# VHH binders against Protein SPO16 homolog (SPO16): the designs that were tried, part 14

Target 1, 180 residues: Protein SPO16 homolog (SPO16), of Homo sapiens (Human) (q5vvc0)
Amino acid sequence: MAESGKEKIKWTTTIIISSSLKSYEVATALENRSHKVRYSDSVENGSIIFSLSGVAFLLMDTKECLLSTEEIFLAKIEKFINIHQNSFLVLSAALHGPEEWKLMFRIQQRFLGCNLRILPVHNTVNAINLMCTIAKTTSKPYIDSICYRMITAKAYIIEQSPVWKTLQKIKLNSDSVNPN
Short names: E, the ipSAE of ESMFold2; O, the ipSAE of OpenDDE; V2, 0.75 times the mean of E and O plus 0.25 times the DockQ between their complexes.

## First folded at step 7 (VHH; framework vhh_8k46_1)

Design m3 (from k4 with K98R; at its last look DockQ between E and O 0.64; V2 from the best seeds 0.00; counts 0 for: pae E 3.1 > 2)
Fold by ESMFold2, look of step 7:
Structure m3 (fold): chain B 180 residues (1-180), chain A 125 residues (1-125)
Amino acid sequence: as target 1 above (180 residues)
Amino acid sequence: AVQLQASGGGFVQPGGSLRLSCAASGFTFSSYAMGWFRQAPGKEREFVSAISGSGGSTYYADSVKGRFTISRDNSKNTVYLQMNSLRAEDTATYYCARDIYPRSYTFYESDYDYWGQGTQVTVSS
């Protein structure tokens, strides 16, 4: 008879996670989803790779980056993007203060025109949802949409920065005070 | 031909210890992750532990964490499972297996392509 009572099957994929992330909250949460998780000693520390979607994520803690030598973490990012065609840097910070924004802009400036997209996140849930959304929608039918969403997400995050909002406010007040 | 021979099982009282060994041959041992699985009568086979090809990384089922230790000696082509604080629920046939893929490891049984004969572990008072 007719197809009534549809049961949805969740999108399922294979995720390769760096062994360096074993027992971290992000790895445990990905194991708890319906995806097949594999661990590897052979990928860069902090990597999460959605091999069937062709996208790779490098997770970095902003606090650790600020305590580290700039050339060291920039070299790590450069190595990562040379290996992966669709590379994302997931920057984790509980707060987006001035030092975190300076770090993000330095990375953006260094890799402008490269195949890197930067995703600032506040917590593990944000990171997982963003990574899974990008990986799910990164296919031939969704390539144009995902590229636009990645560009828009990057622009939205910069636009919502407290520093950028403050600068924009000062500019608007100056324009409105003394117009021709 | 790939061969895996598990040994070291036996009878032990609750709280006791056993060390399982799995001798491997017929492949580049250090390239492949190895796993231990177990099956009690009437139950499905379940994951116990895995170790990466280099031995640098390990994974354990929650039911055995803190009690079991997986290790390997790549010079002897052998993987081990040290089993401490054994319980009646640990009674099963223990199998060693080779991961299908080099350079990664997992807990999914379907990703293991060669299996040993198994060794019986019985925990009874």
Scores: ipSAE 0.307, ipTM 0.697, lowest interface PAE 3.1, mean pLDDT 81
Fold by OpenDDE, look of step 7:
Structure m3 (fold): chain B 180 residues (1-180), chain A 125 residues (1-125)
Amino acid sequence: as target 1 above (180 residues)
Amino acid sequence: AVQLQASGGGFVQPGGSLRLSCAASGFTFSSYAMGWFRQAPGKEREFVSAISGSGGSTYYADSVKGRFTISRDNSKNTVYLQMNSLRAEDTATYYCARDIYPRSYTFYESDYDYWGQGTQVTVSS
């Protein structure tokens, strides 16, 4: 029986990269993938946008943030999240020590309740993998598949619940008592 | 109607220089990125360089990086390609093209429309 090799439909998308990142390793690495890469000088510096999923990433170096005034990098983040509804802050650091964590917590506190998610990364490969994974999972048809799976799982859990089984038994008993 | 007219091609010795020009009409020139492509005999068309609509950003193929300079004058609706240190392998028909999407630029041929007439560049001793 020839296992009909389900040709895994390779997920492809268009990625818009800030022109400011064109010389960075992350841009080169993305160009070498199967996605279409475009550059733009009209997007925020340090930004990467997955057009199909609508997910936007702001890349920032933790060291650079620590060397700058808090007001500067917070203002940049604020501007970015005001433009993009699904925003991620990619914080790059070789090591996540106490200072890096403190910075991350401060940013989280500042933007509490906003549509900002922070992604700590330790290298370019990690960053790309996370961005692509997030973009893929938030794109159609994958998001639909995930949602379906979640709904199905939830339904299964409910159906297997002792409480649900008990309720069904009660209902069956009540229907048996009042046949009218 | 969108029109692109390329000029400036010719014969040059190795190490020489040429400047290509592409005059554009029929669209808002500053809103679109422009690109240069080239096709050598018996080879596929390849990307050479692109410039953003504003002219603030450029992109180059590795093969021409450091030797070629793309620029534009939006007041004249013209894009230029300055080619220095020309080599025999640069011999090709050069084409200017408009990027399909405003406010972005790329190196993918499929994302370009309205191709100009080619101008021949021959680098020969």
Scores: ipSAE 0.858, ipTM 0.954, lowest interface PAE 0.4, mean pLDDT 91
ESMFold2 (binder alone), look of step 7: mean pLDDT 80; pTM 0.796

Design m4 (from k4 with F107W S110D; at its last look DockQ between E and O 0.68; V2 from the best seeds 0.59)
Fold by ESMFold2, look of step 7:
Structure m4 (fold): chain B 180 residues (1-180), chain A 125 residues (1-125)
Amino acid sequence: as target 1 above (180 residues)
Amino acid sequence: AVQLQASGGGFVQPGGSLRLSCAASGFTFSSYAMGWFRQAPGKEREFVSAISGSGGSTYYADSVKGRFTISRDNSKNTVYLQMNSLRAEDTATYYCAKDIYPRSYTWYEDDYDYWGQGTQVTVSS
């Protein structure tokens, strides 16, 4: 099982990473790419900011959120979107089970209509690929609207899984009445 | 004008210790990360350590982890490098430098805009 090294990336940028993520797998992986990395004590814990692209990512783990009080992590998200105009919530383990799915649903409902996009991810590689793709596409001078829609649709592939859709139908049938 | 004045260099035997100081003026010291770099004769300048403006976070080159400690005293506008367990390979001119950007830190040399004159550290029997 031979592994080839990753080819040198033509696109390079500057990434600001919260000091809270130092030594974590995601931060180490970003350091090992060709991008310039800076750490900051003054950004929200769990933040990764692509300053030249104008996009910001807040990393949260659904397991850790379930162990925390809801008011605390919702306030953290609200503060983040008030600081960063182009904000993404990178949510790991969002479809591990019903409690994690319900948490993601509550966050989606709470911030519906706000300047926040939610990116459910399975693992660190998935998270890095999504963040870098979004940042690269956003940094181009004349962003292709078709390319942006395709990237956004790929980011929600997990949300369209048969399991996710089945869970949404069960919730709607048990809780919601037909308005028409 | 920004001024950085490094001092505390000298001769020390292998296994010995030395503390470098860098006095800073001409900018809001606590807002900026400070770094130490070193250059041995015939070699490129290399990163040694950085400390955030508040002093809450530090970063070290692998070659000095566990032996060197960076610190700062924001009341005295001074950054320090405590060097323990010194080796011959640590012989170099040591430079302190100011980060270009406030409230972040890095190890990339080209992100430092002001440099001290350097202080010589020689580790030899």
Scores: ipSAE 0.473, ipTM 0.797, lowest interface PAE 1.9, mean pLDDT 82
Fold by OpenDDE, look of step 7:
Structure m4 (fold): chain B 180 residues (1-180), chain A 125 residues (1-125)
Amino acid sequence: as target 1 above (180 residues)
Amino acid sequence: AVQLQASGGGFVQPGGSLRLSCAASGFTFSSYAMGWFRQAPGKEREFVSAISGSGGSTYYADSVKGRFTISRDNSKNTVYLQMNSLRAEDTATYYCAKDIYPRSYTWYEDDYDYWGQGTQVTVSS
């Protein structure tokens, strides 16, 4: 019985990349994938946008941030998150030592309560995988599938809850007592 | 109506130079990237170069990189392709095209919605 290999429909999307990243490895790597890549001069430097998913990524190097004034890179992040509702900061570092963590915490504290999520990455491959995973999971129909699964799981948990079973039992008993 | 008029094609010897021009009308020229494509006899149309609406960014096919230069004059609604060090393999009909989407550029043929008339470039000894 030849296992009809369900050709996993490869997820493809459109990616807008800042022109500033054109010479970077991340851009080349994305170009070599099956996704449709566009460049733009009108987006923030260092940004990658998955327009169909509605998610935007700002790529920053930790070392560069540490060498810069805090005001400069924070202002850049602030500008970015004000434009994009679903924003991710992709913070690249070869090693995540105490200084890198301190920087991450500082950024997190500064933008506490904002629509910013920090993604620490250690290399380009890691960054691409994370971005694509996030974009895929937030795209239709995948987001719908996930939501459905979550709702179903929640419902199952509730139905299997001893509390719920007890409540049902109580309700059944109360309905039996009022024969009127 | 969007119109693209390409010119500047001709005969040139190997190592020679040509400058193609494409005059555009019927749309906000500076808002859209412009591209050049070429098609040789018996071959598929291929991407040559693209330039962003502002002119600040350019993209080139590997086959023409270092030899061709794309530019634009938004005051004249014209895009140019300077072709230097021409080779026999550059012989093709060249087409100017408008990108579908504003404020971005790409090399995908399907992302271009208006095409000019082709101009013939023949590189022959």
Scores: ipSAE 0.657, ipTM 0.880, lowest interface PAE 0.5, mean pLDDT 90
ESMFold2 (binder alone), look of step 7: mean pLDDT 77; pTM 0.771

Design m5 (from k4 with G35S F107W; at its last look DockQ between E and O 0.68; V2 from the best seeds 0.00; counts 0 for: pae E 2.1 > 2)
Fold by OpenDDE, look of step 7:
Structure m5 (fold): chain B 180 residues (1-180), chain A 125 residues (1-125)
Amino acid sequence: as target 1 above (180 residues)
Amino acid sequence: AVQLQASGGGFVQPGGSLRLSCAASGFTFSSYAMSWFRQAPGKEREFVSAISGSGGSTYYADSVKGRFTISRDNSKNTVYLQMNSLRAEDTATYYCAKDIYPRSYTWYESDYDYWGQGTQVTVSS
């Protein structure tokens, strides 16, 4: 019985990369993947946008942030999140020590309640994998599949709940008492 | 109607230079990236260079990097390709093309919707 190799439809998307990143390793790495890459001068420097998924990533280096004034990099982040509804800050650091964590917490506190999620990364490969994973999972039809799975799982948990079973028993007993 | 008119092709010896021009009309020129492609006899069309709508960013194929320079004059709705240090392998028909999408640029042929008439470049000793 020849296992009909379900050709896993390779997920492909369009990626818009800031022209500022054109010479960076992350851009080159994305170009070498099966996705369509476009560059833009009109997007925020350091940004990568997955257009079909509607997710945007701002790439920042922790060391650069630490060497800069807090006002400068916070303003950049603020501008970015005001444009993009689904925003991720990709914060790169070779090591995540106390200073790096402190910076992350500071940023998190500043944008508490905003649509910003911080992704600490330690290298380009890690960054690309995370971005692509997030973009893929938020794209159709994958998001629908995930949602369906979640709903199904939730329903299963509820159905298996002792409380639910008890309620069903009660309902069955109540329906049996009113023969009218 | 969108029109692209390319010119500037000709015969040149190896090591020589040519400047191609492409005049554009029928669309907001500064909003769209422009590109040059080339096709040699018996070969597939290949990407040569692209320039963003503003002219602030350029992209080059590896084969022409350092030798070719793409530029544009938005006041004249014209894109240029300065070709220096020409080689025999640069012999091809060159085409200018308009990007489909505004405010971005790429090297994918499929992302271009209008093409100019080709101009022949022949590099021969």
Scores: ipSAE 0.840, ipTM 0.948, lowest interface PAE 0.4, mean pLDDT 91
Fold by ESMFold2, look of step 7:
Structure m5 (fold): chain B 180 residues (1-180), chain A 125 residues (1-125)
Amino acid sequence: as target 1 above (180 residues)
Amino acid sequence: AVQLQASGGGFVQPGGSLRLSCAASGFTFSSYAMSWFRQAPGKEREFVSAISGSGGSTYYADSVKGRFTISRDNSKNTVYLQMNSLRAEDTATYYCAKDIYPRSYTWYESDYDYWGQGTQVTVSS
């Protein structure tokens, strides 16, 4: 973790990029950063995956979606979210006008309650900055710390509740029997 | 055990050609990317080229792009490096290496877990 001091800690990670994005501006820009980059023929076309952060981004252009059959792009999105627990759709357009907003609303309605979050972007720089910021914020040490705090907070407020009794039965089979 | 046997090095005039081979055994060859790295005397080992497990994707260092061609024959468990238009700066020991991770490829030396002993390429006037 970050240690107290004046020197900035440089966050680095591993990025898996679909081979379909090779030589595109977004992929070249990510190669030029300090992160490790791996290409894969085996991931969905348009994917950028931050494997250590547990987040995945699907890049789509709104004009391509508007020219495509709705069934096709919705099926691609559905496949993507079924593979990745923390899924983001990066939806690019130079201008998000009425047609682009209708498309975004349709996607939101189709995947309401799913693990998908939609990120409207205007250009490659915007997309890269958002993806890297999200991946940094959700990095594994940060997620582990939040999970640990949720567990300890629960243990701190547990008394003779039904939830506590159920957890103690589970712990008796595999863990220590001391509730604290 | 994983074994990588590189061969095909030698002495060649500037502008000449060589073809390196690397025979592999002890793993599912078609699942893993293979690469060539090189090390000149007094320099760090550097990436030359990589090829995906299927052979569908290739990647080249800028210094060799257009002159070198990586290929593989998955029926023979062999990866090749065709080196054309050789220059004095290409003089080095060439190593073939196996990617640690299946179904992806990269240029980072630290992501390669098995290495051949290398074959010497010398380009002299």
Scores: ipSAE 0.439, ipTM 0.783, lowest interface PAE 2.1, mean pLDDT 82
ESMFold2 (binder alone), look of step 7: mean pLDDT 77; pTM 0.769

## First folded at step 8 (VHH; framework vhh_8k46_1)

Design n1 (from m1 with S104F; at its last look DockQ between E and O 0.48; V2 from the best seeds 0.00; counts 0 for: pae E 7.5 > 2)
Fold by OpenDDE, look of step 8:
Structure n1 (fold): chain B 180 residues (1-180), chain A 125 residues (1-125)
Amino acid sequence: as target 1 above (180 residues)
Amino acid sequence: AVQLQASGGGFVQPGGSLRLSCAASGFTFSSYAMGWFRQAPGKEREFVSAISGSGGSTYYADSVKGRFTISRDNSKNTVYLQMNSLRAEDTATYYCAKDIYPRFYTWYESDYDYWGQGTQVTVSS
């Protein structure tokens, strides 16, 4: 019986990349994948948007942030998260030492309660893998699958609950008492 | 109605230069990226170059990078392709095309909805 090689339907999506990233390795790497890539002059510099999932990523270099005034890169982040409802800040650093962590914490504190999630990355490959994974899991049909699994799991937990079992017993007893 | 009219093709010797023009009408020209494609006999149409609506960003196929320059004049609703250091392999019918989506540009043929008439470029000794 020839194992009908289920052709793993390769996940493909449309990716919008800021023109500012055109010469960067991340752009080239994404172009070489099976995804459809479009560039834009109108999106925030350093941004990558997965259109189908609605997830947006802002790429920033930690060293550059440390060399700049805090006000400048915070303003950029703020602008970005105001536009995109599902936002990630991708912070790139070769090493995450005390200074890098301090920066991340500062940013996180500044945007506490906002729609910003920070993704520390060490290199382009790591960044791409994380972005694609997040985008994939938040896109159809994967998100539907996850939701279904969650609902199913919840239902199972409820059904297995001692409270639920007790209620069932009580109902069964009540139906037995009303012989109309 | 959207119209694209390409011109400027001709015969040139290897190493020569040509400038293609494409006049556009029937849409907000500055909002859309414009692209150049080419098709050689017996070959599939291939991407050559694209320019953003504002003209601030350009994209080139590797085969023409450093030799070709795409530009646009939004006041004239015209996109240009300056072709330098032409080679025999550049021989093709060149097509101007409009991007489907405003504010974006790409190299995918499927993302262009209107095409001009082709202009022939022949590079031969």
Scores: ipSAE 0.819, ipTM 0.938, lowest interface PAE 0.5, mean pLDDT 90
Fold by ESMFold2, look of step 8:
Structure n1 (fold): chain B 180 residues (1-180), chain A 125 residues (1-125)
Amino acid sequence: as target 1 above (180 residues)
Amino acid sequence: AVQLQASGGGFVQPGGSLRLSCAASGFTFSSYAMGWFRQAPGKEREFVSAISGSGGSTYYADSVKGRFTISRDNSKNTVYLQMNSLRAEDTATYYCAKDIYPRFYTWYESDYDYWGQGTQVTVSS
């Protein structure tokens, strides 16, 4: 089955990767897929963000979660979903047995009603294929640049100053109060 | 207006060292990654090194890893490139550049919106 041919036009996009993932297998593989990759010190450790698709992925190793305190990894997930409208949690494990399913149930229960979807994966290739498939199917070229600017602005405002939240409180108070 | 002024170039023998500086003005320096690029005569401009706005993360082209060190002093609005163990193939005009996006860094030339005038580095003899 040896075959040679010209490369066809492929879907390409912009991927923001947390600096915490630099040199990890998943990050190196994404760099090699002809996508534009940007690293950031300002996003949650373990984050991979497809800014033009408006989706964000938080990568967590199930074994590490089971060995850490529940409060720590739940707080990390909560912080992540407060920044990203369309959030996915990528849980990796060699197999998903009873303990891994119990962990998924705890996370689902904690974040019921939030915009968080959980993706159990077995390896790096599985994770990359899922993330890229989801990002490609949600890609809207004309709207993607707007979503990217909003994600960047929200992260900057929250991290640099609570001014955005204060302005939202002022707007809400003004909407609920009739001035003389 | 954003301005970048690169300096510190010159003539040096192989194995020598130079330190390039790039003074920046007209933007919040600590919010943006800075990069160094170089262009040899008759060649395309190529990436050399980048540093995040905080200075916490750095990236280097394979050809300069272990020989060049990028750093920044956010109190002086200046980015530096320490160039050690220089080789003839390092001869080029070196440009500093500002990343378009705050709080990111990259090696893609198209993501840099403001460029210095460059400083000549010549490694010969």
Scores: ipSAE 0.032, ipTM 0.521, lowest interface PAE 7.5, mean pLDDT 80
ESMFold2 (binder alone), look of step 8: mean pLDDT 79; pTM 0.792

Design n2 (from m1 with S104L; at its last look DockQ between E and O 0.42; V2 from the best seeds 0.00; counts 0 for: pae E 5.7 > 2)
Fold by ESMFold2, look of step 8:
Structure n2 (fold): chain B 180 residues (1-180), chain A 125 residues (1-125)
Amino acid sequence: as target 1 above (180 residues)
Amino acid sequence: AVQLQASGGGFVQPGGSLRLSCAASGFTFSSYAMGWFRQAPGKEREFVSAISGSGGSTYYADSVKGRFTISRDNSKNTVYLQMNSLRAEDTATYYCAKDIYPRLYTWYESDYDYWGQGTQVTVSS
């Protein structure tokens, strides 16, 4: 259901969610808050992007990572950090035991010196609260619904420009090509 | 200029079917999500369905899930709405609309900037 009519006296923003997360608990919960949610087929599976805060989150389940090969999940993380300037990995586990701890430190070691921070979480509520807190802290504190509307209209005009669309494609494609 | 032409409306009995079409021009059709909205007389316009630019993702209002199917043919710049098991409460003018932002989709009416003229659907015994 669209819950945009429900309002609290809280910070509100725009969230871009990967289509791969549609109908998942995390996406449904974000839809049920006062934020404006948009979906995209064009972002990495598992992505949640706070476009007005300039931060992006990649959600990964530790059980799924442990079942996959290291090369696969590391390549996914590498692609993500090459696209997004301020990147966070949300690493979910119900129990943070030795294998989950080892996985987290393997990822930390691989991406040492990169702009990636790892957020271990226990459940969906923990993940949502942490992501929203980080995004709120990095947002422009003077932006409100009126300013958001003005900023969105300006961004729309720029995105409709063929020159700007071409430059963005060139920049994103160039930045995403083999970063090493 | 962006142009959207909706067609395929008509009179049907309850339980009947209709297929709406929306021909689009004036923009890169495959880059933008398309939506269907409807407005009954004296009511606010409401969201019906949306489809991503690639056609890989669809979204439906709860009131139409399982009865309506949105699709698109990017080679013909056309969006379709197959409406089955029609009910009296589906009576409305149906509008197709283009999303403001490339490669995004949503159900919020404010995120659609160009609208077709609409086509009337009337469901009555």
Scores: ipSAE 0.115, ipTM 0.610, lowest interface PAE 5.7, mean pLDDT 80
Fold by OpenDDE, look of step 8:
Structure n2 (fold): chain B 180 residues (1-180), chain A 125 residues (1-125)
Amino acid sequence: as target 1 above (180 residues)
Amino acid sequence: AVQLQASGGGFVQPGGSLRLSCAASGFTFSSYAMGWFRQAPGKEREFVSAISGSGGSTYYADSVKGRFTISRDNSKNTVYLQMNSLRAEDTATYYCAKDIYPRLYTWYESDYDYWGQGTQVTVSS
C-alpha cells in the first residue's frame, strides 16, 4: 500500500515588509520563500507584517539600541505597538549577555500590559523561522484548529470533573424522585 | 475610469537608450505603485520594475538592474522608464500597470489591476 505522500500543502501568506529592510538578508530570505512579498514606504522602518494573521514584527538590533538614546528606540516601539494590536519586537544579538538581557527587561517593563512580546533572536534564520511559525499558528485554518482543540480539551476536562459527575448524579436522582 | 497610456517605444541599436512614459488617469496616482512589465514574442510577461506611490522606493528585476531606472512625476501623473545599455534580449512589448493596493509595491503580475497599451521596444543591430 503506497503511502500516498499527502503533499503537505505548503503554507503560503502575504508579507508586507518595510522598504527600509529591502537590502537586508531577512527580506531576501523571505522573498525566496513561497510567500507573497510586498513592500511599503508607509510602515514603520524595520517592520514586517503578516497581513493574513495580523501579526506585526519590529526588527531591531540590540547593539544599535544600546548605542542610541533610550528615548529614541522606546518611542519607535511605542509608535509601532500603537498601530499594531498584535506586535512582536524581534531583538537581534549575536550573544545575549547581561547587557542584552538588561535591555530586554527594560523594554518589557516599559511596555508591561501592552500587546508587545519580545523575541530574542541570534540570526536571520532564527528570526524568520520564529516569525513564520507565529504567523502560521495565528492564521487560518491553523488558529481555528487550535481553538477547536482547546475547546474540546476544555469540554473533556469538564466532563471528567468530579464536580460534573456529582451534578449528573444529583440530577439523575432528582428526576427519579418526581414520578408524577 | 482608470486609464494608462504608454509611449516612447521604438527601434534602437544595441547599447542605445530609450525612455518610456506612461500617463495615468482616473485614480489617485500618488497613492499607488506603478510597474513596468514586458513581454517578448513567445515568452511570458515578466516584471521589469516598480516604483512606490511616493516615488521613494524602487524595485528592479535582476535582468535590468543597473541599466534601467524607473521614476515618476506625481504632478503629471506619469511614470517613466529610462532604459540604458539596451540589449537584444530587451526586445519586447512594454506595459505600464497600476498596483492594486495603495501604499504597497511588488513584482507580482497578479497584483496589478489596470494595464496600459503596450509599447514596442526593438533592439536590433
Scores: ipSAE 0.842, ipTM 0.946, lowest interface PAE 0.4, mean pLDDT 91
ESMFold2 (binder alone), look of step 8: mean pLDDT 79; pTM 0.797

